# VH-VL binders against Large ribosomal subunit protein bL9 (rplI), part 5

Target 1, 148 residues: Large ribosomal subunit protein bL9 (rplI), of Lachnospira eligens (c4z4q1)
Amino acid sequence: MDVILLEDVKTLGKKGQIVKINDGYARNYVLPKKLGIEATAKNLNDLKLARKREEKEAAEELAAAKELAAKIKECTVTVSMKTGEGGRTFGTVSTKEVAEEAKKQLGLDIDKKKMKLDVPIKALGNYIIQIKLHKDVTAELTVKVVEK

## First folded at step 18 (VH-VL; from z3 with heavy chain A55D, light chain D53E)

Design k3
Fold by ESMFold2, look of step 18:
Structure k3 (fold): chain C 148 residues (1-148), chain A 123 residues (1-123), chain B 107 residues (1-107)
Amino acid sequence: as target 1 above (148 residues)
Amino acid sequence: EVQLVESGGGLVQPGRSLRLSCTASGFTFSDHYMDWVRQAPGKGLEWVAEIRDKDKWYTTYYAESVKGRFTISRDDSKSIVYLQMNSLRTEDTALYYCARGSSTSKYRYFDYWGKGTTVTVSS
Amino acid sequence: DIQMTQSPSSVSASVGDRVTITCRASQSISWYLNWYQQKPGKAPKLLIYYASELQSGVPSRFSGSGSGTDFTLTISSLQPEDFASYFCQQDYEKPWTFGGGTKVEME
């Protein structure tokens, strides 16, 4: 019997491979345990459709990430720092503070673990923070640091 | 215990707006997609809108009949999902259910539902 | 959009009967089909997902089968609490669509 594997099976092969096994092994072990299904034309077509669905979902996720990146590129979040005499700043601006202000000002709910600062924000000015939206998409958010 | 409680339904004239709320408890709300499904009197179920989770950046999807008029949103800190319904039509008259989706796009079944909130659009 | 056609629209049956309900998709949807039970005045309850997977807490007298375009929900021995309406729903592609329902009534 030809069987297409639904998961990795150490003695048989990898998920998605078609393997030839004896009928007894298939009927008493592989099929009942849902480790594979018979490689009929119908089952192969149903698996092909399942993969097409998976690919469509992945394409939609990528497109959504790209659209969000474009929107974020047009955004600026404003963050305040304490200043003293001569405009000296005290402390640094963290990704936590940027995420909080992005949510408040822009409605962007950003996981700070997805944010990257190249250099610590220690002074007034404009900065770019990178946000990982997708394995293939990184957005750039402008952070404007002003005195409190 | 998973609970979903809808509110905000009522009787309104065509062209008006309503906002539905669904308060969730008993599960990690931020890990789940959330949907609205409606049932017109004497009719079957119709999917309305879906909002994905934070990992999917809260991407939204809408049935064509409501696109441009309805907006789904969520507040994970309060465990609430909303449906803002603008430019209401008599065809929007239905019992509106809040439904919990799976935590992945692989399955789009709805395993927990609220009792629904009734929206009646009539002039 | 994928249209889901259920048959029959209603079934008259007695406690103990075997009841089958059919759902047909307008295009092939692999195994992406779910079944729900709905009693009057109540929210739908998920019974079966992915064509044949039994949801936790659902009695084993319920089973689902089929793939592609043709699917069946079977109740092996109807119980008094099973008189209800049953709906299929595809989750192959958006918009997620439901069948028109099958009402199972006491004869």
Scores: ipSAE 0.765, ipTM 0.895, lowest interface PAE 0.6, mean pLDDT 91
Fold by OpenDDE, fold request of step 25:
Structure k3 (fold): chain C 148 residues (1-148), chain A 123 residues (1-123), chain B 107 residues (1-107)
Amino acid sequence: as target 1 above (148 residues)
Amino acid sequence: EVQLVESGGGLVQPGRSLRLSCTASGFTFSDHYMDWVRQAPGKGLEWVAEIRDKDKWYTTYYAESVKGRFTISRDDSKSIVYLQMNSLRTEDTALYYCARGSSTSKYRYFDYWGKGTTVTVSS
Amino acid sequence: DIQMTQSPSSVSASVGDRVTITCRASQSISWYLNWYQQKPGKAPKLLIYYASELQSGVPSRFSGSGSGTDFTLTISSLQPEDFASYFCQQDYEKPWTFGGGTKVEME
């Protein structure tokens, strides 16, 4: 029997591979455990459609991430920092603070772990923080640091 | 035990708005997609809206019949999913179910349903 | 949209009977078909997902089969608590759509 593997099987092969196995082994082990399915035209077509579905879902996820990234790029989060005489700043603006302000000001609930700053924020001014939205999409959020 | 409790249904006139709520308990709410499904009197089940989890940035999807009028949202801190219904029509009359979706896009089944809340749109 | 045609609309059966319900999709949906049970005044309950996967806690007398366009829900030996309505639902593509339902009633 020709069987297409649904997962990696050490003794048979890799996922997606068509293997020829004896009917007894197929019916008593491989098929019941759903390690593979018979390599019929119907089953192959169904697998093709399943892949197509997954690709569509992945594409929609990517599109959603891109859309969100585009929106974030147009946004600015304002964070206040304490300043002393002569405009000297005290402390550093953390990703946690940025995330909190993003939630308050923009309604964006961002995990600080997904945020990356290339340069520590220790002075007043504008900064860009990167937010990982997708494996292939990183958003740029403008952070405006002002005097408290 | 997983529980979903809908509320907010009632009688309204066409063109009016109504907000439904669904309170979830007995599971990690934030890990699941949430959906609304409705059933008009004597009719079949109709999927209405879907909202995905935080990891998917709360992406939303709608049936064509409600696009532009209904908004699905969620508050993970309260374990609540909402359905804001604007510009209601007579054809929106139905029992509205809150349903728990999968934690992944691999399967889009609904493994738990509430008892539903009735929405009646009539002049 | 993918239309789901469920048959029969109703079936009369006795305890111990084998009951078969069919669902046909307007286009091939691979294995992306789910089955639900609904009793009067109760919330729907998921029975089968991905055409043949039994949901946790569901009795083994329930089984699903099929792929592509034709699917079947089978109750091998009907029990008193199985008198209810049953629905199929495709999750191949949005919008998710349901069959019209099948009412299993006592003969």
Scores: ipSAE 0.853, ipTM 0.945, lowest interface PAE 0.4, mean pLDDT 96
Fold by OpenDDE, look of step 19:
Structure k3 (fold): chain C 148 residues (1-148), chain A 123 residues (1-123), chain B 107 residues (1-107)
Amino acid sequence: as target 1 above (148 residues)
Amino acid sequence: EVQLVESGGGLVQPGRSLRLSCTASGFTFSDHYMDWVRQAPGKGLEWVAEIRDKDKWYTTYYAESVKGRFTISRDDSKSIVYLQMNSLRTEDTALYYCARGSSTSKYRYFDYWGKGTTVTVSS
Amino acid sequence: DIQMTQSPSSVSASVGDRVTITCRASQSISWYLNWYQQKPGKAPKLLIYYASELQSGVPSRFSGSGSGTDFTLTISSLQPEDFASYFCQQDYEKPWTFGGGTKVEME
């Protein structure tokens, strides 16, 4: 019997591979365990459609991430920092602080773990923070650091 | 035990607004998609709206019949999903169910449903 | 939109009977078909997902089969608590759509 593997099976092969196995092994182990399905025209077509569905879902997720990135790019988050004599700044603006202010000011609930700063924020001014929204989408959020 | 409790239904005139709420308990609310499904009197079930989880950036989807009029949202801190219904029409009259969706995009079944809240739109 | 057609709309049966309900999709939806049970005045209950996967806690007398356009829900031996309405739902593509339902009633 020709069987399409639905997952990696060490003794048989990789997911998506068509393998020829004896009918007994197929009917008594592979098929009941849903490790594979018979390689009929119908099953092949159904798998094709399943893949199509997954691709569509992935595309929608990507589109959503892109849309969000575009929105974020137009936004600015303001963060306050303490300054001393001569304009000396105290401390560093953390991703946590940025995330909190983003939520307060923009209503954006962003995980700080998804934020990346190329350079530590230790001075007043404008900075760009990268936010990983998708494996293929990174947003740029402007952070304006002002005197407290 | 998983529980979904809808509220906010009532009698309203066409053109008015109504906000439905669904309070969830017994599970990690933030990990699941949430949906609204309605059933008009003597009619079948109609999917209305879906909101995905935080990891999916709370993306929303709507049936064409309610698009532009209804807004689905959620508050994960309160375990509540909302349905803001604006510009209500007589054809929006139905029992509105809150339903828990899958925690992944692999399946879009509804494994738990509330008892529903009745919305009646009549002049 | 994908249309889901259930048959029959109603069926009379006795306890112990084998009951079969059919759902047909207007286009092929692979295995993305779910079955629900609803009793009067109660919330719907998921029975089967992904065409043939039995939801946890559902009795083994319930089974789902099919793929593509034609699907079947089978109750191998009808029990008194099984008298209810059943409906299918496709989750292949949005909008998610439901069948018209099948009422299983006592003969």
Scores: ipSAE 0.791, ipTM 0.913, lowest interface PAE 0.5, mean pLDDT 95
Fold by ESMFold2, fold request of step 25:
Structure k3 (fold): chain C 148 residues (1-148), chain A 123 residues (1-123), chain B 107 residues (1-107)
Amino acid sequence: as target 1 above (148 residues)
Amino acid sequence: EVQLVESGGGLVQPGRSLRLSCTASGFTFSDHYMDWVRQAPGKGLEWVAEIRDKDKWYTTYYAESVKGRFTISRDDSKSIVYLQMNSLRTEDTALYYCARGSSTSKYRYFDYWGKGTTVTVSS
Amino acid sequence: DIQMTQSPSSVSASVGDRVTITCRASQSISWYLNWYQQKPGKAPKLLIYYASELQSGVPSRFSGSGSGTDFTLTISSLQPEDFASYFCQQDYEKPWTFGGGTKVEME
């Protein structure tokens, strides 16, 4: 029987390969365990359609992420720092605080684990925080740090 | 136990607005996509709208018949899904179900449903 | 949009009967077909997903089969609690669409 593998199987091959195996082995192990399906024209077409569906979903996710990134690029969140004599700043603005202010000021619900700041925010000024929206899309949020 | 309770249905005139709510309990609400599905009197089920989870940045999708008029939203802190229905038409008359989707785009089945809330659009 | 056609629209059956319900898609949808049960005044209940996967807590007398355009739901031995309406739903592509339903009623 010719079987297309649905996952890697050590003695048989890699996911997606068509392998010839004994009918008994196929019927009693490979097919019942859902490790593969018979490589008929119908099953190959159904698998092709399943992959097209996956690709369409992935493309829609990517497009949505890009659209959100463009929206975020136009946003600015304002955060305050305490200053001392001569305008010296103390402490650091955290990603947690930025996420809280983004939700309050902009209505953006950002998972702080998706935020990345290359340089700690220790002074007044403008900063960019990167937000991972998708494996291939990173948004940039402007953070304006002002005197408390 | 998973529970979904819809509310906010009623009788409204064409052209008016109505907001439906769905209160969820018994599961990690933030991990699931949520959908609205409706059933007009004497008709079959019709999918209306879907809102994805936080991991998908709450992306929304709509049936063409409601696009531009209905808005699905969610509040994960309260475990509530909303359906804002504007510019209502008589053909929007239906029993509206809140449905829990899977936690993945691979499957778009609805494994738990509420009992629904009735919307009647008539003069 | 993908149209889902169910047949029959109703079936009269007795407890113990084997009941089959069919669902046909207007285009090939691979294995992306789900089955639901709905009793009057109750919420729909998922029975089968991905053409043949039995949902947790659903009795083994329910089974699903098929792929592509033609699908069946089988109740191997009808029980009194199985008198209900049954719907298929495709989840291959949006909009997610439902069959018109099949009412299984007591003969």
Scores: ipSAE 0.774, ipTM 0.904, lowest interface PAE 0.5, mean pLDDT 92
Fold by OpenDDE, look of step 18:
Structure k3 (fold): chain C 148 residues (1-148), chain A 123 residues (1-123), chain B 107 residues (1-107)
Amino acid sequence: as target 1 above (148 residues)
Amino acid sequence: EVQLVESGGGLVQPGRSLRLSCTASGFTFSDHYMDWVRQAPGKGLEWVAEIRDKDKWYTTYYAESVKGRFTISRDDSKSIVYLQMNSLRTEDTALYYCARGSSTSKYRYFDYWGKGTTVTVSS
Amino acid sequence: DIQMTQSPSSVSASVGDRVTITCRASQSISWYLNWYQQKPGKAPKLLIYYASELQSGVPSRFSGSGSGTDFTLTISSLQPEDFASYFCQQDYEKPWTFGGGTKVEME
């Protein structure tokens, strides 16, 4: 019997592979445990469609991430920093602070763990923070640091 | 125990607005997609809107019949999902269910439903 | 949109009977089909997902089968509490759509 594996099976092969196994092993072990399905035209087609569904979902997620990245690129978050005499700055602007201000100012709920700073923010000025929205999409958020 | 409680339904005239709320409890709200499904009197079920979780950036989807008029949103801090309904029509008359979606995108079933809140649009 | 057609619209049965409800999709949806039970005045309850997976807490007398365009919900031995309406729902692609329902009533 030709069987399509639905998951990795150490003794048989990898998910998606068609393997030829004896009918007894198929009917008594592989099929009942849903480790695989018979390689009929119908089952092959159904698997194909399942893949298409997943691809479409993935595409939608990617599109959503891209759209969000485009929006974020147009935005600026303002963060205040304490300064002393001569323009000396105190402290560092954290990703947590940026996330909080992004939520307050832009209504963006961004996980600070997804934010990456190339350099520590220790001075007034404009900075770009990278936000990982998707494995293939990184947004750029402008952070303007101003005097408190 | 998982609980979903809808509120905000009522009688309104066409063209008016109404905001539905669904308060969730008994599970990690932020991990689940949330949906609205409605059922007109004596009729079948119609999916209305979906909002995904934070990890999916709260992406929203709508049935064509309500697109541009309805807005689904959520507040994870309060475990509430909302349905803002604008420009209501008589055909929007239905019992509106809040439904919990899957925690993953693999399946899009609704495993828990509220009791529903009734929306009646009539002149 | 994917249209879901259920048959029959209603069925009369007795306790202990085998009841079969069918759902047909306008296009192939693989295994992405769910079944719900709805009693009068109550919200729907999930019975089966992914064509044949039994939802936790659902009695084993309920079973789902099929793939592609044709699906079946079977109640092996109808119980008094099973008199209700049943709906199929496809989750292959948006918009998610439901069948018209099947009412299982007492003979």
Scores: ipSAE 0.806, ipTM 0.924, lowest interface PAE 0.5, mean pLDDT 95

## First folded at step 20 (VH-VL; from k3 with heavy chain D53N T104D)

Design g4
Fold by OpenDDE, look of step 21:
Structure g4 (fold): chain C 148 residues (1-148), chain A 123 residues (1-123), chain B 107 residues (1-107)
Amino acid sequence: as target 1 above (148 residues)
Amino acid sequence: EVQLVESGGGLVQPGRSLRLSCTASGFTFSDHYMDWVRQAPGKGLEWVAEIRNKDKWYTTYYAESVKGRFTISRDDSKSIVYLQMNSLRTEDTALYYCARGSSDSKYRYFDYWGKGTTVTVSS
Amino acid sequence: DIQMTQSPSSVSASVGDRVTITCRASQSISWYLNWYQQKPGKAPKLLIYYASELQSGVPSRFSGSGSGTDFTLTISSLQPEDFASYFCQQDYEKPWTFGGGTKVEME
């Protein structure tokens, strides 16, 4: 009997897999305990539809991330840095600071853990910060560092 | 304990606007999708709007009946979800529930509901 | 949009009775069907999700079954607190839609 697993079964496989087991084991153990269901045409179709739904959700998430990335690319966050005599800068601009200013200026709530600085920001000027929005989508945020 | 408290309902004339608020507590607000569901007097339930937040990135969805008129938004720092209702119609009259959606994107059930806030649109 | 049709619209029953409510979808929704209970003047309460998964805290006398287009909510032995309206809801695709409801009232 072909059976669709409803949960992980150590001896059979993972949830969602179709496995072939002997009829006795299916009828006496797997099916009664709801560890799986028979791979009928109906059940297989339902599984197909379930997967289709999940794919759609994933696609929507990807699309949303791309849209946000496009929006972020058009934005600039301004961060102030203290300067001394001769234009000497003190300290570094952190991802935390950038995230805070992004929230204040753009209304973007960005997790600093998703931000990547390739080079430490220690001087005035324009920088691009990478923000991981999705496994396949990274946004570019322009950060303008100005004198406080 | 999970709590959802709606506010902002009232009596308005057609064409006017209202803004509903729902204050959430007792759970990590940012981890959940939030929805508005309404129920006309003596009638069934109608989904109105959803705002998704997977990783602090928002997407919004609306029922066709409210598209272009209603706007759902949220403030995660305050644990509040809003429903801006413009160009109200008599058919918008209902008890409006704030509902918490599943944190798992695989499902879209509503496991917690507020008590609702009443919106009445009448000339 | 996916249309959800519940039957019956109302049912009279006594304490201890087995009550069965049916929900039919206009198209196949796989297992993406949820059940809610609503008492008068109260907000809906989630009972079952994903066709047959019992929500935490819900009594075991409630059960859900079905897939595709036909679904059933069963109360094995009706209790006094179970007199209420019940709604099904599909979460297969937007817009999310609800059934028309079934009122379980005392015989």
Scores: ipSAE 0.499, ipTM 0.817, lowest interface PAE 0.8, mean pLDDT 93
Fold by ESMFold2, look of step 21:
Structure g4 (fold): chain C 148 residues (1-148), chain A 123 residues (1-123), chain B 107 residues (1-107)
Amino acid sequence: as target 1 above (148 residues)
Amino acid sequence: EVQLVESGGGLVQPGRSLRLSCTASGFTFSDHYMDWVRQAPGKGLEWVAEIRNKDKWYTTYYAESVKGRFTISRDDSKSIVYLQMNSLRTEDTALYYCARGSSDSKYRYFDYWGKGTTVTVSS
Amino acid sequence: DIQMTQSPSSVSASVGDRVTITCRASQSISWYLNWYQQKPGKAPKLLIYYASELQSGVPSRFSGSGSGTDFTLTISSLQPEDFASYFCQQDYEKPWTFGGGTKVEME
């Protein structure tokens, strides 16, 4: 029986490889354990279609992330800090505070675990916070820090 | 344990709007994709809209027949999915089901459904 | 759009009967086919996903088979609680589409 492997099997071959194995071994072990499927033309075509579906879903996800990143790049969220005499600031602005204000001001629901700031926000001014939207897409959100 | 309860259906004239709500309980709502599926009298089931989860940034998809008129949205803090239905037409008359999807795109089955809420659009 | 054609539209059967219903897709959809049961006035219930995977809590008398364009749902020995309507649904490509249903009725 010719079998296309669905995963790497050390004794048989690598994922995607067509291997010839004993019919009994196929029927009693390889096929029931879902290590492979019979390499018929029909099964190969169905597997090809399954890969096309995965690729289409991945491409749509990437495109959606890129579109969101472009929208976020045009956004600014305003946060405030307490200041004293001479404009000195107290404390820092956290990613939690930025996420809360982004939701209130922009309707943007950001998981703070996806946010990264490289330097603490300790003073008034404009800052960029990076947001991981996708393994290949990072958005930049402008944070404007003003006096409370 | 898992429950989906639709509300907001009713009788309305063409051109008017309705908002359907689906209140979810018994599972981690924010992990799941959510869909609306409708069934017109004497006809089969028709998928209407899908909203993905927080991990997928709430991306939405629509059937062509409702695109531009209907908006799906969700409020994870209340465990509610909505269907805002504008510019209603007589062909929108149906029983509207809320359906729970999986937590990713690998499979798009609907493993729990509500009993539906009826929308009737007539003069 | 992928059209799902389901047959027969109805079946008269008795408890203990083997019942098969079929679903045909207008194009090849690999294994991306799901089956649902719906009783009158109640919510649909997922039975089978990915052509042949049994949903948890579903009795083993239900089975699904097929790939590509032709799929079957089989009830090996019909039980009283199995009188219901059954629907297939493809999840290969949006829009997700459904078969027209098969009503399984008591003779």
Scores: ipSAE 0.762, ipTM 0.901, lowest interface PAE 0.5, mean pLDDT 91

